# Designs tried in a protein design chat: VHH binders against q96q42r690to885. Part 26

Target 1, 196 residues: q96q42r690to885
Amino acid sequence: GYIASLHELATTERRFYSKLSDIKSQILRPLLSLENLGTTTTVQLLQEVASRFSKLCYLIGQHGASLSSFLHGVKEARSLVILKHSSLFLDSYTEYCTSITNFLVMGGFQLLAKPAIDFLNKNQELLQDLSEVNDENTQLMEILNTLFFLPIRRLHNYAKVLLKLATCFEVASPEYQKLQDSSSCYECLALHLGRK
Below, E stands for the ipSAE of ESMFold2; O stands for the ipSAE of OpenDDE; V2 stands for 0.75 times the mean of E and O plus 0.25 times the DockQ between their complexes.

## First folded at step 20 (VHH; framework vhh_7z1x_3)

Design l3 (at its last look DockQ between E and O 0.84; V2 from the best seeds 0.00; counts 0 for: pae E 2.6 > 2)
Fold by ESMFold2, look of step 20:
Structure l3 (fold): chain B 196 residues (1-196), chain A 125 residues (1-125)
Amino acid sequence: as target 1 above (196 residues)
Amino acid sequence: QVQLVETGGGLVQPGGSLRLSCTASGFTFSYYAMNWVRQAPGKGLEWLSGITPSGGSTYYADSVKGRFTISRDNAKNTLYLQMNSLQPDDTAVYFCAKGGRYYDWFDSPDAFDIWGQGTQVTVSS
């Protein structure tokens, strides 16, 4: 039902925020603290990825806190941050995806200097755990790709939960239409970004 | 030694414009995100704007969004703040601040490691 779907959104958002926070603190910050990362262009592209990742992580954290407050107060669907400020969320996901795509098109993690590659290899089990890749024999580059595309996967989850919330209202209602439209926007963006 | 020097402050009429500069030395400027922060008389520090190491992305506090523009020239080791539509509420000492190797979304201005001495901006009739 409606309340159950709200708890699902809140619970999964907290888990997702924890995941992004761990990636930022355990991978991105240490990686970008290394003295020699690679060519100026490659490092600039990676810095942009990290900056956009950090912005996204911040927004997800604020959303998680908002959902905790929301569950204890007024539970009106139109006041959900993910609906009310959907353009902020969609734009931030798009900006992040653009940054990671630009980095990967230019050669990505393969073009990092040896100290950076050594750091990533040394932390391969951590990367595997964070990426939720189940096959222990998965190559480092596949793990990294899976890890840094987790936010696009989350967009599908938003679309699914928003659709579940919509089914709690009559099809003719404004609430249904708003939730359905938002679900479609998140799904459409997920498909668009996933093709890049 | 690491140094940040702000210039370009002064007295300006309401509605006027100023361009602040921050010249960096003692570190590789292009490696680090940079920020502008201000302190109004009798108030705490207020973060205004941030820019990524490359200058590819910029961020603004709601209070200045649309009026202020942050930019950088990595060849000149210089950070800029173009301030338009200035109002008396913008009266403050303005500081540039060195960030990390990428722009991390900061909660508080007191997390920055290195600051300039500041430049006074006064908006008055």
Scores: ipSAE 0.412, ipTM 0.723, lowest interface PAE 2.6, mean pLDDT 86
Fold by OpenDDE, look of step 20:
Structure l3 (fold): chain B 196 residues (1-196), chain A 125 residues (1-125)
Amino acid sequence: as target 1 above (196 residues)
Amino acid sequence: QVQLVETGGGLVQPGGSLRLSCTASGFTFSYYAMNWVRQAPGKGLEWLSGITPSGGSTYYADSVKGRFTISRDNAKNTLYLQMNSLQPDDTAVYFCAKGGRYYDWFDSPDAFDIWGQGTQVTVSS
């Protein structure tokens, strides 16, 4: 139902925030602290990725907090933050993806294989845990890549939950239309970004 | 010695403009995110703007968005703040502050490890 879906969104959002925070603190920060990580261009591109990752983390954290408040008040669908402020979310994700794309075009995580090999080997278990990659044959760079694309996966979740919420309203209702339209936007973006 | 030195402050009329500069020394400037923070009389520190190490992304507080522009010249080890449409409420000491190796939205002024001495900006008729 409607309330159940909202609780699921709130719970999963908090968990996702926690995961992103861990990635930032335990992977991104230490990684960027390494000496001789690569060329100036490579490092700067990664720094942009990290910065925009941080912004997403911040927004997701704020969203999680807002959902808690939402669940204790009037639960009008139009007041849902991911719906009301969809442009902010979509833009932030787009910017993040752009930074990743730029980084990948220049060689991506493969450029980090040599300079960060000791760090990655030392943190292999953590990388696997955070990325939820359980295949032992997966290369560390691939795991790292998967980790950085986790936010994009969350876009699919937003689309799904919005669609679930839409089904709780009459098809002819404004709420239904808004939720469905927003869902489509998130899904479209996820698909677009997932190709990169 | 690691140092940040702000310049460009002064007295300006309401609606006027100022351009602040911050020159860095003693560390690899291009490796770090940079920030502008101000402190008005009797008030606490207020974060205004941040910029990524490459300058590819900029961030602003709502209080200055659309009026202030942060930029940097890594070749000159210099951070800039273009301030337009200044109002009396913008009167404060303005500081540049060094961030981390990426811009972290969770950083508060107390997270910045290097600060300049500050430059006074006074907006008055």
Scores: ipSAE 0.778, ipTM 0.893, lowest interface PAE 0.5, mean pLDDT 94
ESMFold2 (binder alone), look of step 20: mean pLDDT 86; pTM 0.881

Design l4 (at its last look DockQ between E and O 0.88; V2 from the best seeds 0.81)
Fold by ESMFold2, look of step 20:
Structure l4 (fold): chain B 196 residues (1-196), chain A 125 residues (1-125)
Amino acid sequence: as target 1 above (196 residues)
Amino acid sequence: QVQLVETGGGLVQPGGSLRLSCTASGFTFTYYAMNWVRQAPGKGLEWLSGITPSGGSTYYADSVKGRFTISRDNAKNTLYLQMNSLQPDDTAVYFCAKGGRYFDYFDSPDAFDIWGQGTQVTVSS
């Protein structure tokens, strides 16, 4: 039920936060600290990606903390942050996905200089673990693309959990309708961003 | 010989506007994110705003969002803060500070390595 689905949301949000935090600390920050990364245009686009990624990571961390206190408090569905502050959440996802799309359209990771590529190759096992790619033969560039598009997968997961929560209420109830509407918003955004 | 120099502070009536400037020298300005921070009398440092190296993304503390606008002119090595709708609570010394190679939303003022001397902003009738 309802409580089990709330725990699922909280647990998976903390895990997602941990994953984003590891990507930022172990990949993005060290990579961007290198003196020779590539052309000015490519580096500036990657700097935009890293900046928007850090804000998304921060919001996810705040959400995870809020869910912990929520589970020990009121537990009313309308008080959930992903319902109450959904526009802030969805806007941050959109801004991040726009930045990664701009980077990839201009050539992406393939255009980085040799020191950057060497760094990424050295960390290939970590990248594969973080991206959750199952095929051990997957090439580095595919791993990187999968990794930096994980937030779209998370939007689908939010939509699924919100539907699970909705099934705990009568279909005629205001709780059901609000949860269903929110689930649809997250799913629609995930589909829209996936087209880029 | 790395330097940040703020200008543009002064006395302003409540509801007024000021534009602060920060000129950078001694480092490659366009490589780094830049920040504005203020310190009110007897208070700690408060981060206000940040901007990416290219200027493509801007970030604001909730206390100033909608009233303040950060920008940069990379050709002039200059960072700006346009401050509108100023109130007495905005009275402080305003600093510009150099960030890292990207804007990290987790970084607090403790992470900034180069600071200007500050410029006083006073909002009073």
Scores: ipSAE 0.733, ipTM 0.888, lowest interface PAE 0.9, mean pLDDT 89
Fold by OpenDDE, look of step 20:
Structure l4 (fold): chain B 196 residues (1-196), chain A 125 residues (1-125)
Amino acid sequence: as target 1 above (196 residues)
Amino acid sequence: QVQLVETGGGLVQPGGSLRLSCTASGFTFTYYAMNWVRQAPGKGLEWLSGITPSGGSTYYADSVKGRFTISRDNAKNTLYLQMNSLQPDDTAVYFCAKGGRYFDYFDSPDAFDIWGQGTQVTVSS
């Protein structure tokens, strides 16, 4: 039902925030602290990715907190933050994806294979845990790539939840239409970004 | 010696503009995110704006968004803050502060490890 779906969103959002925070603190920060990580251009591109990743973490954290408050108050669908402030979320994700795309165009995580190999090998188990990649044959750079695309996967989850919430309203209702439209926006963005 | 030196502060009328500069030395400026922070009389430190190492992304506090513009010239090891539409409540000492190797949205002023001495900005009629 409606309430159950909201609780699921809140719970998964908090977990997702925790995961992103761990990625930031345990992977991104140490990675960027390495000496001779690559060319200036490569490093700068990664720094942009990291910065926009940080912003996403911040927004997701705020979203999680807002959901807690939402669940304790009037649960008007129109007041849901991912719906009400959809543009903020979509823009932030778009910016993040742009930075990732720019980084990938220049060679991506393969550029880090040599300079960061010791760090990545040392943290292989952590990378697998954070990325939820269980295949032991997966290369570290691929795992790292998967890790940085986790936010994009979350967009699909937002779309699914919004659609689920929409089904709790009459099709002719304004709530239904708004939730469905928003769901479509998140899904479209996820699909677009997932192709890159 | 590692240091940051702010310049460009002064007295300005309400609605006026100032451009602050911060010159870095003693560390690889290009590698680090930079920030502007201010402290008004009797108030705590307020983060205003940040910029990524490459300058590709900028961030602003709501209090200055649309009025202030942060930029940097890595070739000159210099950080800038263009301040437009200044108001009396913008009166403060303005500091540049060194961040990490990326801009972290969670960083508070206490996370910055290098600070300038600050430059006084006074907005008064």
Scores: ipSAE 0.850, ipTM 0.924, lowest interface PAE 0.4, mean pLDDT 94
ESMFold2 (binder alone), look of step 20: mean pLDDT 85; pTM 0.872

Design l5 (at its last look DockQ between E and O 0.71; V2 from the best seeds 0.00; counts 0 for: pae O 5.9 > 2)
Fold by OpenDDE, look of step 20:
Structure l5 (fold): chain B 196 residues (1-196), chain A 125 residues (1-125)
Amino acid sequence: as target 1 above (196 residues)
Amino acid sequence: QVQLVETGGGLVQPGGSLRLSCTASGFTFSYYAMNWVRQAPGKGLEWLSGITPSGGSTWYADSVKGRFTISRDNAKNTLYLQMNSLQPDDTAVYFCAKGGRYFDYFDSPDAFDIWGQGTQVTVSS
């Protein structure tokens, strides 16, 4: 139902925030602290990715907090932050993906294979846990790549939950239309970014 | 020796503009985030703005958002702060401060390891 879906969104958002925070603290920060990580351009591109990642993490954290408040108040669909401020979310995710794309165009995580190999090998289990990649045959760079695309997966989740919420309203209602439209926006963005 | 030197401060009328510069030496400037911090008379340090090493991302305190613009020229090892619509309460010593290679922004001056000597900005009629 409606309330159940909202609780699911809140719970999964907090978990997602926690995961991103762990990625930031245990992978990104140590990675960027490595000496001789690569050329100035490579390092700067990665730093931009990390910066956008951090901003996204912050936004998601705030969203999680807002959902908690939402659940304790009037639960009008139109007041849902992910719906009301959809542009903020979409822009933030877009900016993040742009930075990822720029990094990938220049060689991506393969650029880090040699300079960060010791670090990545040492943290292989952590990378697998964070990325939820259970295949032992997956290369570390691929795992790392998967890790940084986790936010895109979350966009799909936003789209799904919004659709679930939509089904709780009459098809002819304004709430239904808004939720469905917003869902489509998140899904479209996810699909677009997933191709890169 | 690692050094930051601020310039561009001075006396300006309310509503006026100033552009501060900070020249870095002794370290690879393009590797580090940079920040502007100010200290008004009788007040503590206030973080104002930060910029990533590449200059691709910027952050601002609410007190200066929309009025101040941070930028950098890595080829010149220089950090800038364009200050518009200055008010009397903007009167302070302005410092540039070196951040880390870390990607997250800090609004606490405690995160910075190198500071300039500061430049005085006075907004008065």
Scores: ipSAE 0.019, ipTM 0.400, lowest interface PAE 5.9, mean pLDDT 89
Fold by ESMFold2, look of step 20:
Structure l5 (fold): chain B 196 residues (1-196), chain A 125 residues (1-125)
Amino acid sequence: as target 1 above (196 residues)
Amino acid sequence: QVQLVETGGGLVQPGGSLRLSCTASGFTFSYYAMNWVRQAPGKGLEWLSGITPSGGSTWYADSVKGRFTISRDNAKNTLYLQMNSLQPDDTAVYFCAKGGRYFDYFDSPDAFDIWGQGTQVTVSS
């Protein structure tokens, strides 16, 4: 029911935060600390990705903390951050996904210099674990693509959880309508950002 | 050696504008995110704004959003802060500070390694 779906949202958000935090601390920060990473334009695009990623990671961490507090409190659906502040979430996801798309369209990780490629190769096991790629034969570049597009998968998860929460209310209720509308917004964005 | 030098402070009337500059030397300016921070009399450090190495993304504290604009000119190794609609509570010493290789939204002023000496901004009738 309602409480179980809220716990699902909180638990999965906490896990998503942990994953993003690990990607930032173990991959992005060390990678960008290397010298001679590539051309100025390629490196600057990656710096935009990392910067937007850090904001998204921060937002997700704050959301996870607020859900813990929410579960100990009144638990009104309208107080959920992904409903109350949906524009903040949608904008942050959009900005991040635009930055990674811009980086990849301009050549992406393949255009990085040897020190960067060496770093990524040395960390391939970690990258595979973080990306949750099941196939051990997956090439580094596909692992990286999967990893940095995980936020699109998360948008779909939000849409799914919001629909689960909606089923706990009467179809004519304002709660149902708000949850359904929000779910549609998250799903629509996920599909838009994920188009090939 | 490594140096940040702020200029452009001064006395301005309420509602007025100032443009601060911060000139960098001794490091590759375009590799690093940059920040503006201020310290009002008797107060702690307040982060105001940050900008990515390319200048492609900017962030602002709520207290200055819409009134202040951060920018950079990497060819001149210079960071700028355009301050509009200044009020007396904007009175402070303004510092530029070097960030890391990307703008990390988690970083606060205690994470910055290189600071300028500051420039005084006073907003008074």
Scores: ipSAE 0.721, ipTM 0.884, lowest interface PAE 0.9, mean pLDDT 89
ESMFold2 (binder alone), look of step 20: mean pLDDT 86; pTM 0.875

## First folded at step 21 (VHH; framework vhh_7z1x_3)

Design aa1 (at its last look DockQ between E and O 0.90; V2 from the best seeds 0.82)
Fold by OpenDDE, look of step 21:
Structure aa1 (fold): chain B 196 residues (1-196), chain A 125 residues (1-125)
Amino acid sequence: as target 1 above (196 residues)
Amino acid sequence: QVQLVETGGGLVQPGGSLRLSCTASGFTFDYYAMNWVRQAPGKGLEWLSGITPSGGSTYYADSVKGRFTISRDNAKNTLYLQMNSLQPDDTAVYFCAKGGRYFDYFESPDAFDIWGQGTQVTVSS
């Protein structure tokens, strides 16, 4: 039902925020603190990724907090932050993905391999836990890559939950249409960014 | 040897513009995010704007969004703040502050480790 889906969104959003916070504090921050990480250009590209990651983390955190309040209030679908401020979310995800793409195009991960290998080895277990990659044969750089793309996966979840919420309303209702349209936007973006 | 020096403050009429500069020395400027923070009389520190090390991304507080523009010239180790449409409530001492290796939304002004001496901006008719 409607309320159940909202609770699921709230719970998963909080969990996702926690994960991103951990990635930021335990992986990105220490990684960027390494000496001789690469050329100024490549390092700055990574810094852009990290900065935009931080923004996403912040938005997701705010969203999670808003959902807690939402669940104790009127619970109007149009007031959902991911719906009401969909453009902000979509743009932020797009910007983040763009930064990752730029980093990748420049051979970012390949360049990180050597200078970051000791750090990655030391934090292998943490990387696996955060990325939910359980295959022991997966290279650490691939795991790191997976972590960088974790935020993108959340877009699919937003699309799914919005669609679920839509089904709680009459098809001809404004609520249904807005939720469905928004769901489509998130899904479309997820698909688009997932191909990069 | 590490320092930030703000310049460009002054008296301006409402609706006017100012451009602040912050010159950095003693650290690798282009490695760090930079910020502008202000303190109005009797008020606490207010973060205004931040910029990534490369300058590729900028961030603004709602109070100054659309009016202020942060930029940097890494070759000159200089941070800028273009302030347009100034209002009396923009009167404050403006500080530049060094951030971390990336711009982090979760960093409060208290986390910034290097500060300038500040430059006074007064908006009055």
Scores: ipSAE 0.883, ipTM 0.939, lowest interface PAE 0.4, mean pLDDT 95
Fold by ESMFold2, look of step 21:
Structure aa1 (fold): chain B 196 residues (1-196), chain A 125 residues (1-125)
Amino acid sequence: as target 1 above (196 residues)
Amino acid sequence: QVQLVETGGGLVQPGGSLRLSCTASGFTFDYYAMNWVRQAPGKGLEWLSGITPSGGSTYYADSVKGRFTISRDNAKNTLYLQMNSLQPDDTAVYFCAKGGRYFDYFESPDAFDIWGQGTQVTVSS
C-alpha cells in the first residue's frame, strides 16, 4: 500500500539520479571538454542543455535524499517534496525539456563537429546501456534521443506513483485530492513536453 | 594573461542598489559559464548567481533571488550583477569567477579555476 508506494518512489528516484549522474559525468562533461564541438549556435544550445540537465540532476538527487529521510518519519503525504515544491520540479523539468527540444529542432547531435561525433561513436555501447535501448541495431541518433528524453518518461512515472498513493486515502479526503491533482499536473506536463 | 577584474563596489545605505561589472581578458569569454560569489567578514564563500555561456539561462541562490540580476555582454567580455534592495548582511567582498563549459549546478565555489580580485560592497546607515 502506502508505505510500498513510498518505497517505490524512493527506489526509482535513487536509480534515476544515478542514471542522470552517469550521463552528466560520462557523456556531457567529456563531450563539452572537447576543443572543437561545432558552430557557435550549436555549441551554445548544447551548453544550455547541459546546464539545465545539471540543475535537474541536482534537484533529483536532493529529492532522493529527502525521500530516505521521509521514510523514517511520520510520512505525511502533504510533506512530500514533489507535492510541497511541485512548481520547482515542474519548472525544472520544463526548462530542461525546452532546452533539449531547442537543440534537437536545430539539428542537434548531427551538427556537431567530427571530434564530437567520434566521441559519441566510441561510446555507443555506454550510451546504449544508459538509454536502456534493447535493440543492438539501434542507430546512434535514436539512442541519443531516447537518452536525453528519459526525464519526460520520469514525469509520467511520478504521475503513476502519485495516483497509486492517492488510492490509499478516501476519495473525499484532502490527501486524495492533493495527490490526484498533483498526479494530473505531472501527467499533463509529460504529455505537453512529449508533444512534437 | 587570463584575468577577471571587478568594479562597481562601494558604500550604500540599506535598501540601495549597486551594479557590479567584471571584465574578462585572456580567454574566450563566451565559451564559459560565469559566476558571482561573495565572502562576508569572517565567513566562507557563498555562491550567489551563475549564467550560461550564451546568457540564455541564469541561476540564483535563494538568498538573492528576486533582488539580484546576473547578465553578460559577450561582445564586451563583461559580466554584470545588478543588486537591488541591499541589506546590511549583503556586506561582503564580491568576486566574479569563471566556470566550466556549461553551468554545473554541482560545482561549488572552491572548484572555480579563475577568480577576480574582488570588490568591496558595504551596506550601512
Scores: ipSAE 0.703, ipTM 0.878, lowest interface PAE 1.1, mean pLDDT 89
ESMFold2 (binder alone), look of step 21: mean pLDDT 86; pTM 0.881

Design aa2 (at its last fold request DockQ between E and O 0.90; V2 from the best seeds 0.83)
Fold by ESMFold2, look of step 21:
Order: structure tokens, then C-alpha cells, then sequence
Structure aa2 (fold): chain B 196 residues (1-196), chain A 125 residues (1-125)
């Protein structure tokens, strides 16, 4: 039902925030602290990725906190942050995904210098765990790609949860229409960003 | 000999504009994110704006979004803040501050390691 779907959204948002926070603190920050990471262009593209990643992580954390407060107060669907402030939310996802795409098109992690590659190899088990890759034989570069494209999966999950919430209202209701329209918007964006 | 030096502060009427500059020396300027922070009389530090090392992304506090523009010229080792539509509550000492290797949206001003001396901006009728 409605309350169960709200708890699902809150729980999965907290989990996603925790995952992004771990990626930032255990991978991005240490990696970018290294000397001689690569060419100026490659390093600057990675710096753009890390910067947009940190903003997305911040937004997700604020959203998770607002959902916790939301569950203790008035639970009107139109007050949900991913409906009320959807443009801010979608713009941050788009900006992040553009930054990672720009980095990968220019050669990505393979063009980093040896100290960076050594760091990533040393942490391959952590990267695999964070990316939720199931095959232990998966190559490092595929693990990294999966990890940094996790936001596409999250957009899809938002679409799924919004649709579940919509089914709790009558088809004629404004709540149903708003939730269904927003679900479609998140799904369309996920498909667009997944195509690069 | 790491140093940040702000210039461009002064007295301006409400609705006016100022452009602050911050010249960096003693470190590789284009490796680091840069920030503007202000401190109004009797208040704590307020982060205003940040910019990535390349200048490719900019970030703003809600209080200044749309009115202030951060930019950098990495060839001149200089950070800028264009301030438009100034109001009396913009009166403060304005600092530039060096960030880390990327712009971290979570960092508060107490995490910055290198600061300028500050420049006074006064907005008064």
C-alpha cells in the first residue's frame, strides 16, 4: 500500500545515500588526493565528475532526511520532494551523468597514471561490493563503469516506486495523474541518459 | 609562500555592482577548487560560491544565486566574484579560500586550508 511504498522509498534512498557517500569518501577523495593522476585534461574531467557526484550525494542525503520527516507528518503525495522539486532533482542527475560520460568518452579510467590504477586495483573488492557486480571475474573497468552509472538504476527505481504509489489512488484523482506522470518522466530520463 | 590576495571591495549603494578579484601564488592554482565566503558583522562564515579547478562547474548558495557570478582565469591565477543587485545585507568581509582537488558540496568553510585576508564590501544608502 501507500505507507509501505513510502517506507520503501525512504529505505532505498537512505541505502543509496550511504552507497554514494562511501564511493565519495573511500574512492573519489583518496583517488584525487594522489600525485600525478594523469594528463591535465583527464584529471580535470575526473574533477568535474567528483564535484557533480558530491552535489548529487548531498541532494540524495537531504531527500532521505526529508522522507524521514515526511513519514512522521502529513503524507500528501504532492509534498514529496521528487514531485515538488523534480527539476532540481533531475537536473542534478543529468549534470552528473553528463560529467561521467564526458570523462569516459575521453578514455576514462584507463588513461589515469599508474598510481591511480594501482589504487583502483588495490581496492577492487570494495569497488565490486559497492557496484553490486555479481561476477567475481568482472574486469576493473567494467566494475568502475557499473559503479559510476548507478544513478541511472536509481532513476529507474524512482519510476517504479512512483508507479506503486500511484496505484494507491483512484485513476481519476489528481494524485494518480501526478504520480504516473512523474514516474514516466523519471523513466524517460533514465532511458535517455543510459543511451549517453 | 602560499598566498591569496583579494581586491575590489568598497562602498556601494543598494542595487549597485562590484567585482572582487583574488590572486593566487605559491601553489598550482588550476589543481584546486576555489570558493568565496563572507562574514557579516557579528555573524559566522557564510559560504557563497564555489568553482571547479577547470572552471567547468560553478555552485552557489541560494542567498546569492542569480545575483553573483563566480569565475576564474587559470592563466592569470585569479578568481573572480561579480556581485550584482547588492543589498544592505550583503555587507560583509569577503574572503577567497582554496578548496580541495574537487569541489566538495559537503565541505563547510572551516575545512578550507588557505584563505585570503578579506576585502570589505559595504552596501549602504
Amino acid sequence: as target 1 above (196 residues)
Amino acid sequence: QVQLVETGGGLVQPGGSLRLSCTASGFTFNYYAMNWVRQAPGKGLEWLSGITPSGGSTYYADSVKGRFTISRDNAKNTLYLQMNSLQPDDTAVYFCAKGGRYFDYFESPDAFDIWGQGTQVTVSS
Scores: ipSAE 0.727, ipTM 0.885, lowest interface PAE 0.9, mean pLDDT 89
Fold by OpenDDE, fold request of step 24:
Structure aa2 (fold): chain B 196 residues (1-196), chain A 125 residues (1-125)
Amino acid sequence: as target 1 above (196 residues)
Amino acid sequence: QVQLVETGGGLVQPGGSLRLSCTASGFTFNYYAMNWVRQAPGKGLEWLSGITPSGGSTYYADSVKGRFTISRDNAKNTLYLQMNSLQPDDTAVYFCAKGGRYFDYFESPDAFDIWGQGTQVTVSS
């Protein structure tokens, strides 16, 4: 139902925020604190990823908080933040995904210096846990790719929940149309970014 | 010696513009995010703007968004703040501050480890 779907959105958003926060604090920050990370170009690209990751994390955290408030008030679909401020979300996700894609296209984690690679290897179990990769034989680079593309997965989730919410309204209603349109936007973006 | 030195402050009329510069020395400038922070008389520190090490991304407080522009020249180890449409409430001491290895949206001014001496900006008719 409508309320149940909203609760699911709120719960999963908070969990996602927690995961991103852990990635930032336990992986990105320590990694970037190393003295020798590689070439300036590689390092700066990674720094861009981390910066945009941080912004995205911030947005998601605020969204999670807002959803909690939303659930205690009037639950008008039009006031749902991912719907009302969809452009903000789409832009932030796009900016982040652009940065990680650029980083990977330019060589990605493979171009990092030995100390950085050693750090990542040392934390492979944590990375695997954070990325929810179940295959123990998965290579480090694949785990990292999965980890840093988690936000795309979340975009798909937004699309799904919005569609679920749409089904709670009459097809001819404005609410239905807006929710469906927004869902399509998130899904399209996810597909577009996932192909890169 | 690690140092940040701000320049470019001064007296300007409302609606005027100023360009602040901050020259860094003693550390690898292009590896760190940089920030502008100001302190008005009787007020606390206010973060204004940040920029990633490469300069590829910039961030602004709502109070200055659309009016101020942060930039950097890594070859010159210099950070800039272009301030347009200045108002009397922009009067403050402006500081350049070194951030971390990336721009962290959660980082507050108290986390910045290197500061300049500041430059006075006064907006008055």
Scores: ipSAE 0.910, ipTM 0.953, lowest interface PAE 0.4, mean pLDDT 96
ESMFold2 (binder alone), look of step 21: mean pLDDT 87; pTM 0.885
OpenDDE, look of step 21: ipSAE 0.887; ipTM 0.942
ESMFold2, look of step 22: ipSAE 0.724; ipTM 0.883
ESMFold2 (binder alone), look of step 22: mean pLDDT 87; pTM 0.888
OpenDDE, look of step 22: ipSAE 0.868; ipTM 0.933
ESMFold2, fold request of step 24: ipSAE 0.695, 0.701, 0.674; ipTM 0.876, 0.874, 0.868
ESMFold2 (binder alone), fold request of step 24: mean pLDDT 87, 87, 88; pTM 0.887, 0.886, 0.891
OpenDDE, fold request of step 24: ipSAE 0.908, 0.908; ipTM 0.952, 0.952

